# Miniprotein binders against b1l550, part 71

Target 1, 279 residues: b1l550
Amino acid sequence: MRLPEELLERARDIHSEAPSHRIKLDRVGSFGLKVPVEFKGFLLLAEADVWVSLPEGRRGVDLSRQVEAIYELSNPPKDPFSLCREAAISLLEKLNYADSSGVSIRFDAPLQDGESLKYYGVEISSIASDEIINKIRVEILGMTACPCTAELIRAYKSSEIAATHTQRSLGILEVSTKAEHPDPDKLASIIERAMSSPLRTYTKRPDEGGLVIRSLSNARLAEDVVREMIHLFLEEFGHLPEDTHILAAVRSMESVHMHDIYAERSFSLDEIRKEISSH
Below, E stands for the ipSAE of ESMFold2; O stands for the ipSAE of OpenDDE; V2 stands for 0.75 times the mean of E and O plus 0.25 times the DockQ between their complexes.

## First folded at step 7 (miniprotein)

Design k2n
Fold by ESMFold2-Fast, scan of step 7:
Structure k2n (fold): chain B 279 residues (1-279), chain A 94 residues (1-94)
Amino acid sequence: as target 1 above (279 residues)
Amino acid sequence: GEIRVVVEIEKDGKRIRFLYRFTSPEELEKALKEIERIIRMKGADRVTIVVEASSEEEARRLADKLRELAERLGYDEIEVRREGNRFIVEAERE
């Protein structure tokens, strides 16, 4: 059943009315939109959130304008970075009462893995006001091996390669910058290189044995992995503006425990350079 | 070497600024296309683009390309000036 259109002409514009309480809202928007994106030659289905700030004197946001902003820019599909930035700017153009806008887009990114593909998580955002701040978060699984148990077993058996427990660990790098979004493949590479070994989508027994031996020979605490990620990040992306903010974290899904181990460091480039140079 | 481009677009007194950094010609071409799309989409009344490069020749050549872009976008009042180690392209339409 569709209501008569003449009802729309007589209906109040409640969104433009004064609210019950004069309180500003930071983010009001449409969340969980499905949008196609083109990423490095792949057509992917991404999920997007779009939002704007709402002033204290306005009751609501025109949600249809938000959906229009991103969908107009997503046909034909384009790269998610350009879509994110352009949609955030379009939101401010379409919703002139807003002081800021934002767009986030999340998807699973394909990564070449020998003869096959594997996937890692990407979430990007652009927040627009008087300037644009771009944020990217990359999550990828790798393998870690416990050096403590390795040392105990080595002492017990006097073996060249000590046995230890291994586990899947989730590495996380998040970057917030006024410059363009960093290349997510490079962020994923940094995470994998910091781990005891990477994980594979497909492996045969000889390759599987090689990964396990590599992880045992390169046993690392979650704390070690975070420090290595920061070191590698500075080598690759130390040229970004000094007010760039980074989060480096690892969640280790310990195979011998009912709980996870977590290690994290957040920092600005300015902060970390001063810390490292003091030694 | 590294090239840095700061783009500031203005419409109805509201300004948005964004930064590009790139080291390859293909990254430059992608950035220029994005800059063009953003300017067209916003319908900007004024655009200011600041270019910094490792060499004056590189910065000048890029500033010339951006001036041509502004001309193609219909800006009639275009000024290109040098301030120290950077080139500034200012485009305005009435």
Scores: ipSAE 0.006, ipTM 0.489, lowest interface PAE 9.5, mean pLDDT 83

Design k3
Fold by ESMFold2-Fast, scan of step 7:
Structure k3 (fold): chain B 279 residues (1-279), chain A 94 residues (1-94)
Amino acid sequence: as target 1 above (279 residues)
Amino acid sequence: GEIRVTVEIEKDGKRIRFIYRFTSPEELEKALKEIERIIRMTGADRVRITVEASSEEEAERLADELRELAERLGYDEIEVTREGNRFTVEAERE
């Protein structure tokens, strides 16, 4: 059903009216939109949120304009990073009353795993005002092996390779920067290299045995993993602007406990360099 | 070498600044295409692009490419200025 356009001339413009209370809102928008994206040769279905700030004197946001903007920019599908930045800019330019705009896009990214694929989580955002701030969060599962139990079992049976418990651990790297989004594949690689071993989509017995032995010989505390992730991040991305902010974290789903172990560190590049140089 | 590009666009008095940092020719090509799309999409009446590279020759070549881009986009007042290995391309239309 479509109502006659003549009604538009008689209808009040609700969105441009004064609100019941003169209060600014930080984010008003359309959340949970499904958009196609092209990521490294793959056509993926991503989920997007789009928003703008709303001044205290305006009752509402033109939500239809927001949806039109991101869909126009997603046809044909393009890389999610360009889509995120371009949509944020487009929203800010098209909605004159807004002081800021933002776009967030989430998807599962394919990662080559031998002759197969595995997937890791990616969430990106771009927030536009007088400048653009780009944020990316990468989450990928890996394996850790406990060095404490390994040492105890070594003492018990005096073996060269001590048995210990292993578990899935979730590695997290989040970066906020005025430069373009870092390559998520590189962030995922950093996380996996910091772990005792990566997880695989499938393995045959000889390969699985090798990964287990490697994990046992590379036992790491959650704290060790976070420190290694930071070290590897600085080697790969130390050239980002000094005010770039990073969160490095790991959540270890301990196989011998009813609870998880968690370790994290947030820092700016300027902060961490001063800390390291003090040694 | 690392290349840093700062883009400022202005439309009807509203200004937005964004930055690119890259090390590969592929990343550069992608960034230039995105910059062009953003300028076309916003209809900016003023654009200021600053390029900084590890070598003056690289920065100058990129600045020249950006000047050509501004010309193709129809800007009628284009100025290129240099401060060391940093080049700024300013383009305006009425």
Scores: ipSAE 0.397, ipTM 0.789, lowest interface PAE 3.2, mean pLDDT 86

Design k4 (at its last look DockQ between E and O 0.94; V2 from the best seeds 0.00; counts 0 for: pae E 2.6 > 1.5)
Fold by OpenDDE base, look of step 8:
Structure k4 (fold): chain B 279 residues (1-279), chain A 94 residues (1-94)
Amino acid sequence: as target 1 above (279 residues)
Amino acid sequence: GEIRVTVEIEKDGKRIRFLYTFTSPEELEKALKEIERIIRMFGADRVRITVEASSEEEAERLADELRELAERLGYDEIEVTREGNRFTVEAERE
């Protein structure tokens, strides 16, 4: 049953009323929206959150207007990064009582793997106020081989290629910047290159053998992976603003232990440059 | 070369600043289109765009493009200022 529209004229605007307690809220919005995005020629259904701040003198946010803002920009589907930034700004424009807005978008990004596809996880956000801050988190799985076990086995059997345990590892790069979101494919590539080997969606036997051999020949600690990620990041994204903040991390799902190994470094570009220059 | 574009838009006392940093012309073109969409959508009364490039010639070309953009968007009183390899385009709408 649809209520008559005329009722809107008679009903109080609850959202515009003064609240019982005059308290500002930081974020009020809709979470878990599904929005279409276009990424690298793929049409993807992404999950999105939209929110704005609420001033102390207003009871509620016009939630319908928030939802309209992002869907208007989502038709036709566009690049999720552009969508994120544009939507954040649109929210501030449409909801003029808000002094800040935010958009978050999550999706699995396709990545070519031979004739098949693999994927990595992407979470982006844009927070707008007097300025816009963009954040991206990329997660991709790879493989690591343990150099410690390899060294022990080498010492024991004197083999050229020492056997070692391998495990699946999750690499993470999170970047917060006043610039646009860094290229997610480049971030994913950095993570993969920092590991012993990438994962494959499918392998033929010769390819699988080669992948394992590569991993064994490029054995890395979790610590090595993180340091390599940072090194590669600086080479690729050193042009970002100096106040750009980065989290580089790896979670290794160790095959010989019941627990995971985790390593991380948080830093700004300015800080890490100073650190490296001091050596 | 590295290109930095800083955009400031203002409407009814609200000011928003956002930044782009590019290393390729293709990325720049995409950014410029986005900037145009944002300015249109926001309905800015005042726009300030600063471009910094590795060469003066490149920066000047970009500034010219931004000037043209401002004109297309219906802004009046467009002023372009130069400081080295940095150009600033300021436009106001009545």
Scores: ipSAE 0.694, ipTM 0.892, lowest interface PAE 0.8, mean pLDDT 92
Fold by ESMFold2, look of step 8:
Structure k4 (fold): chain B 279 residues (1-279), chain A 94 residues (1-94)
Amino acid sequence: as target 1 above (279 residues)
Amino acid sequence: GEIRVTVEIEKDGKRIRFLYTFTSPEELEKALKEIERIIRMFGADRVRITVEASSEEEAERLADELRELAERLGYDEIEVTREGNRFTVEAERE
């Protein structure tokens, strides 16, 4: 049933009224939308959130206009980074009472893995006001091998034994910048290269053996994985604005313990360069 | 070499500033297409694009491309100023 358009002439515009309590709201939006995106040849169904600020003098947000903004730009499907940035700007144009807008898009990114595929997690956002702040978070699993146990086994009377415990570790890079979003595949690559070994979708026994040997040859503490992530990030993305903020972290699911370990460092590019140059 | 592009757009007193920082010409082509879409979608009255190119030759090429972009977008007044590897395109319409 569609109601007659003439009712709009007779009804109050509830959204444009002043509220009973004049309180500014920072984020009013639609969360959990499903939008199609095109990512490096793959058509994916992503999850999206959209929002705007609401001034203290306006009672409500035109929520259908918000949803319209992102869906208009998502048909036909396009690159999620362009969609994110353009939708954030479109929200400010369509909802002119807002001083800021935001869009978040989440998806599992396919990554080539030999003759197969694997996936890693991506969440991007763009926050628009008098400037645009772009954020990306990448999460990917890798393998770590404990150097402490490896050293104890090496020191055992028969130093011919090469062994240690290995475990899954979740690597995290989160970047907030005024420049465009970094390529998530490059962020995922940085995380994997910082680990003792990558994980594979499947392997045959000879390949599996090689994976384990690689991890033993590249044993690392979670702390060293974080430090290596930072080193590799600076090599690849040192050109970003000086106020770019990064979080590098590892959560290691230690195979010999009932609990995880966690290591993290956050920094701006300016901050970390001063720190490194002092040593 | 590194290329930096700063874009400032304005409509009805609302101003948005955003930037691109990249090192490859492939990224530049994508950025220019996105900038054009954003300006057209926003309906900007005034646009200012500042580019720090990687060479004088690149600066000359980019200045021509951005002038043509402003013409395609229908701006009434277009001013391009260049100083070595750096240039600014300023465009305005009614």
Scores: ipSAE 0.463, ipTM 0.817, lowest interface PAE 2.6, mean pLDDT 88
Fold by ESMFold2-Fast, scan of step 7:
Structure k4 (fold): chain B 279 residues (1-279), chain A 94 residues (1-94)
Amino acid sequence: as target 1 above (279 residues)
Amino acid sequence: GEIRVTVEIEKDGKRIRFLYTFTSPEELEKALKEIERIIRMFGADRVRITVEASSEEEAERLADELRELAERLGYDEIEVTREGNRFTVEAERE
């Protein structure tokens, strides 16, 4: 049932009223929206959050305007990066009381894996004010093999390929930049190349054996993986602005322990270049 | 080589600046389409686009494409200025 239009003329405009306390809020918005996106030829269901800043003198945000901003731009489905950036700008245009706006979009990205597909996690955001800050976080599972146990087994067996424990490890790269979002497939590739071996959706026995041998021949500590991820990132994305911030991390689900091992490093491009060139 | 495109849009005193960096023609084409959509959506009264490239010829060609973009968007005052490998396209409506 639709209520009479005349009712709107008599109703108070709650959102524009003074709040109970004159306190600015940093993020007020619609969270957990389902939006279709087009990613590299795939139509995917993504989840989005949209928000704006709320000034101290205004009671509430017009949530209908927020939903309009993202849904107008998501039909027909478009790439999530353009959607994220365009929606953030649209929010500032539609909600003139806001000092800043933001959009985040999360989805599982397909990646070609032989004759099948595998998936990795992507979360992107764009925060708009007098400038736009774009962030992307990529998470993908890979395999690591312990070099410490490998060395012990090598010593024990003398000149044999060392057996060691292997485990699934989650690699993480997060980039915050004033430039466009980096290509997530390239970030996923960096993570996989830093690991002992990638994981597969489907393998036949000979290919499975090859993966195991690859991981054993390329044993790496979580610390090694993080350093290699940083090295490869600089090779691929060193052109980004100097104030670009990166988080590189690995969480290893140790097969011989009841707990995980975690290693990370956060840095700006300016900071890491100075560190690498220092004595 | 690396190309940097800085876009500044303004409407009713509200100004937003954003940046692109890219190394391929495919990325450039996508960026130009997005810039056009953003300008149109925002309803900008003034647009300033600065392009910097490793070669003067590359930057000049891109500046021409941006000038054509401003013309297609209906700006009636368009100025292109050069400072080395940096070209700036300034467009205003009325």
Scores: ipSAE 0.669, ipTM 0.880, lowest interface PAE 1.4, mean pLDDT 86
ESMFold2 (binder alone), look of step 8: mean pLDDT 79; pTM 0.775

Design k5 (at its last look DockQ between E and O 0.01; V2 from the best seeds 0.00; counts 0 for: pae E 4.2 > 1.5, placed apart)
Fold by ESMFold2, look of step 8:
Structure k5 (fold): chain B 279 residues (1-279), chain A 94 residues (1-94)
Amino acid sequence: as target 1 above (279 residues)
Amino acid sequence: GEIRVTVEIEKDGKRIRFEYRFTSPEELEKALKEIERIIRMAGADRVRITVEASSEEEAERLADELRELAERLGYDEIEVTREGNRFTVEAERE
């Protein structure tokens, strides 16, 4: 049922009223919006969240105007990073009572995997106020091989036996910066190179053997993977502003255990450089 | 019963596919509005919507609604085909 539009002139504007309790809200928005985007030549259906701050004296947000900010910019589909930043700016312009806005966009990014594609998780955000803070989180699966078990087997049987347990590990890089979002493919590459071996979509027997051999010859603890991710990140993205914040993490689904192992490090670029140079 | 809607959109030779599953008329109405919005935002050249309804009578009603949706979106060529409780609306423009 659609109500007569004449009612809009008779109804009071609930959103502009003062609330019963004058408390500022940090994020008021619409979450789970489906938005088509174009990423590196692919048309993808992304999921977006949009929000603004709400001052203590305003009861509600005009949600229709809020979603219009991203929907208008999505026609035609465009690069999700431009969309994210531009929508955040548009929100502040359209909802002038807010002192900050935010947009997040989530999608599965395609990555070349031989003659086929695999996918990794991407979530980007732009938070606008007096300045813009850009955040990106990348998650990709790889393979790890335990060096402790490998060394015990070597010492017990002889130095030439290469055997250990292998498992899937989820690598995570999250970057918050005043600069433009880092390229997600480069972040995914850093994570994969830090692992014992990449994880393939489809493997024939010779390729499967090669992956196992690569993993055994490049055995790493979850802790080693995190450290290697940080090293590789600094090589590629050390030029970012010094107050850029990074989270590097690995969740290892250990084949020998009933539980996962987790390792992480958070740091700013200036913090990690001082730490490394002090050794 | 459950209703399943599959949407395939094509723009400039690139395709995406997404799905909805409903058990209530309110969910279906909300999804149809969202589907229309996504098609507009994508600027789709071609759209294919497949519906697996819970009955033939329900399929008939939904086919009419989807034909009207394609007309509102301004598609030149609209084809509807049916296989019992399942129907497909294909729409395209130049």
Scores: ipSAE 0.226, ipTM 0.698, lowest interface PAE 4.2, mean pLDDT 86
Fold by ESMFold2-Fast, scan of step 7:
Parts: C-alpha cells; structure tokens; sequence
Structure k5 (fold): chain B 279 residues (1-279), chain A 94 residues (1-94)
C-alpha cells in the first residue's frame, strides 16, 4: 500500500528541522542490513552497517538514502571491499550535510582446507571524509602447544618430541590504512603460520596425528605467536603507508587452566620499524 | 616493484582523497576499474591522480593509461606533470 504522494507537500520535513539540542552526532545510520557479496568465487550473505555524521543544526538523517546507496551498489553482488569503499563515498554524495560516512561489512570467509573448507571471521570498514580510511579485522583459530611444560616433560622423560598440553588459540590481525584493504586470506595465512599448527575441519587418525606432532615440534607461547605474526606481517605488507596501524593479538584457551592467556601489540609501521632497528 | 596510486576527486568544492599500494599488475587493473567507477559515480568536476613506481618507465606507462582514462571520462582539460618517478594527471571540466 502506498499513501498518496501529495501528502509529501503537506507533511513537515522532520529531518531538516532544528534538533531539541544543538549536539553533533558521530554516527547515525542503518545497522544490521543483510547484503549479498561476492568473495573469491563464493556468493555470501554479509551483514552491513552504514552511517553518516549529523551536524548540530539538523534533527535527523534520511535513512532511506543510506539503504538506497548500499542497495544500488550491491546489485549485482560485488566484492565486499569495493562495496565498502564505494558505498562510503556514495553516502557523502547523497547526504551533503554529512562531514563523514562509514560502511562496515562482516562475514565468515571460506578458506581452502585440504579437500574441504574452513571459515574465519572478517570485518571490514571504510570511513570517508576528506580521505578514506580502510580497516580490516581477521580472526582465525589455530593450535598452540606450551613450551614450558614441554621442557619440563623432556627433563623428566627424555624424548626427541616432549609431551605438552595443546589448546585452541584465536589469532587476531587488525589493520587500518589509507591504502586498500589487505587481502584477508593473506592475513589469515599469517596468523596460521605464526601458530604451532593450523586447525582442520576434518581429519582422519593419521592426519590428526601429524597435526599433533607438528604442534608439539613447534611449541609457542602466546607472546611468541604475536611476535611471529608481526614479523610475517612486515614481510608481506611492509609496503603499506607508514601511518598504517596494526593490532596483533592472540587469545589462548589454555587447556590446563580455568582462564585464557592473552597477548597483544598495537603499532604503526613507522613505530615498529624504529623499534626493530634499535638493538 | 611497488606501485603507489593516489586519487583525489572534487565535486562542488568537496574533495576526497584515497590511495592504493600494490606489487602486482593484476591488482593494478582491478584498482583502475574501481577508480573509474568511483569517478563516474561521484560525477567529479576535477580529478588528480598521482602514480609512483620504482622505475620511471613504469610510472610513465601508468600515467599514460590514466590520461586515457581521463579522456574516456569526458575531461577535456588534462595536464600530466612529472617529478622524478612520480607522474600526476590532473583533469578538469565544468
């Protein structure tokens, strides 16, 4: 059902009116939109948030224009990175009172896992103003093995491969940059390579044994994993702008404790290079 | 080698800057198509695209491709300037 369009001539434009209080709002928008995206040959259902800044003198945002912007750009489905950047720019074009706009898109990314698939978490955003800042966060599970217990067991019962406890660990890489979003598969790969071993969706006993042996032979503290992630990130993405900001973190779900172990480091490329070049 | 592309678009006095950094020709082709879509969508009155590469020859080749892109987008006032291995393509219309 549609009400007569002539009602638009009689109705007040509420959004253009002065607000009750002259306060600027940082983010006003449509959150939790479902949008189709094309990611590396897969058609995925993603969740999107879109927003703009609202000046102190304007009561509201035209939310229908926000949905229209992302709707137009998501049909046909395209890669989520281009969708994110293009939608952010489109929002500023459509809503001229805004100083900034933003788009965030979340999805579970398929990753080849032998003859099957596994999934990791991806959240990307693009925030547009007089420049565009792109942000990506990748989270993927891996396995870690405790080197401290391994050393103690080795001392107790001499063995080339010492027994130790293993656990799932969540690796996190978050990157904010003026350049395009880093490839999430490469970020996921960095995280997995920093771990004692990756996790598998499906294994048979011989393959499972191999993963355990790999983990035990490559025992790492959460602190070790974070440092290795940073090292590998610099090798792969050292070409990004010097003001690119990175968060590297690991949350280890310790199998011998009632609590988790967490390690993290935030840095810019400029900061970390100066630190590494000093002793 | 590493390639850097910086794009600045302007419409009705409002300016937006964004950039790309990559090492593969395939990523470059994807970026150029996105740049074209963004310029068309924004209806930009003026664009400035700066390209930097490790070699002068590579940067000049990219600058030529960007000049052709500006021509296809309907910009009649196109200027290409050079500063070492950095080339800037400026295009403008009413």
Amino acid sequence: as target 1 above (279 residues)
Amino acid sequence: GEIRVTVEIEKDGKRIRFEYRFTSPEELEKALKEIERIIRMAGADRVRITVEASSEEEAERLADELRELAERLGYDEIEVTREGNRFTVEAERE
Scores: ipSAE 0.541, ipTM 0.840, lowest interface PAE 2.2, mean pLDDT 86
Fold by OpenDDE base, look of step 8:
Structure k5 (fold): chain B 279 residues (1-279), chain A 94 residues (1-94)
Amino acid sequence: as target 1 above (279 residues)
Amino acid sequence: GEIRVTVEIEKDGKRIRFEYRFTSPEELEKALKEIERIIRMAGADRVRITVEASSEEEAERLADELRELAERLGYDEIEVTREGNRFTVEAERE
């Protein structure tokens, strides 16, 4: 039943009323929106969250305007990074009572794997106030081979290629910057290159054997992977602002243990440069 | 070379600052299009765009492009200032 428009004119604007308690809220918005985005020639349905701050003197946010803001920018579909930044700014401008806005977009990014596709996880956000801060989190699975077990087996049996256990490992790069979002494919590549080997969607038997042999020849601890991720990140993204914050992490789903191994380093570009230069 | 573009927009007393850093012409073109969209969408009364490049010649070319952008967007007062390899385009709308 559509209420007559005339009734809307008589209704109090509840959102503009003074609240019972004059308290500012940091984030008020709509979560779990579905928005189309274009990424590398693929049309994807992404999940989006949109929010703004609410001043102490206003009871509620105009949620419809928030939703309108992002959907207006989503037609035609565009790259999710531009959408995120533009939407954050649009929200802040359209909702003039807000001193800050934010947009988060989540999707699985397709990645070419031979004649097939694999994927990695992407979560991006843009928070706008006096400045805009862009954040990206990339997660991709790879494979690690344990160097410790390899060394034990080598010591026991003189073999050129030491057998060891392998496991799936989740690599994570999270970057927060005042610059634009770093290229997610480059981030994913850094993670894969830091591991013993990438995962494949499909393998032929010879290819599978080769993949395993490669992993055995490039055995790495979770700690090694994180350090390698940082090293490769600095090579590729050293041009980002010095106050750019990075989280590099690995969760190794250990095959010989019931628990996972986790390693991480959080740092700014300035901090890590100073650390490396001191050695 | 590395190119840095900093954009400051002002509307109704609100200021928003955002930055781009890129090394490829393709990325630059994409950024310029985005900047244009943002400025247009915001309806900014004042825009300040700073570009820094590895060479003065490159920075100057970029500054010229940004000036042209401001003109296309309908800004009437446009000033370009230089500090080394850094150019600043300031545009105001009457």
Scores: ipSAE 0.288, ipTM 0.704, lowest interface PAE 1.9, mean pLDDT 89
ESMFold2 (binder alone), look of step 8: mean pLDDT 78; pTM 0.770

Design k5b
Fold by ESMFold2-Fast, scan of step 7:
Structure k5b (fold): chain B 279 residues (1-279), chain A 94 residues (1-94)
Amino acid sequence: as target 1 above (279 residues)
Amino acid sequence: GEIRVTVEIEKDGKRIRFEYRFTSPEELEKALKEIERIIRMAGADRVRITVEASSAREAYRLAEELAELAERLGYDTYIFRIEGNRFTVEAERE
């Protein structure tokens, strides 16, 4: 059912009215939108949030304009990075009362794993104002082995490779920059290389034994993994602007405890270089 | 309607600046080829390309194309917005 056009000339424009209280809102938008994206040759279903700032003198946001902005750019599907950046800019052009806009896109990224696939988490955003800030967060599981227990058993048995507990560990890299989003596959690779060993979607018995032995011979504390992730990040992405902010973190799901171990470090490239040069 | 592209090339502390203005796809194609040739031949330490167009989206799209061109030549690039419909591509190596 469509209402008569004549009603539009008599209806109040509620969104453009003054609000009950003259308070600015930082983010008003459409959250949990389903959008198709093209990623590394795969067609994936992603989830998107789109928002704009709302000035103190305006009651509401035109939400249909927000959906239209991302819809126009997502059909046909395109890469999520360009979609994120272009949609944020488009929102500011379409909604001229806004001081800033943002778009966030989340999906599980496929990564080749032998003749199968494994998946890691990706969340990207672009926030547009007088400048564009791009943010990416990558989360991927790996394996760690406890060096403390390994050392005790090695001392007891005088073994080259000591028995110890192993567990899944979640590695996290988050980057906020004025540059384009870093390649998530490279971030995932950094995380996996910092771990005792990567995880596989499936493994036959001989290969599984090999991964376990590798993990045991490369035992690492959560603290060791975070430091290695930062080191590898600087080797790969040290060219980013000096005001780029990074969060590196590991959550180790300890197999011998009911609780997890967590280690993190937040820094800017300018900050970390000064710290390293002081040593 | 008119697009303005400013290219600044820096090598050994010296800076050279070029400006292009165009309204047609044919003029754009010629300018992009010339920009590529100049960057390749100069062996520059740093390249700064500023794009201004009638819309922010158009300017950003061209900035991305120029960043990709510089990356193919071995530079690390990033794009930032100056004002409204002006974007800058910073390219550097080593």
Scores: ipSAE 0.000, ipTM 0.237, lowest interface PAE 18.9, mean pLDDT 81

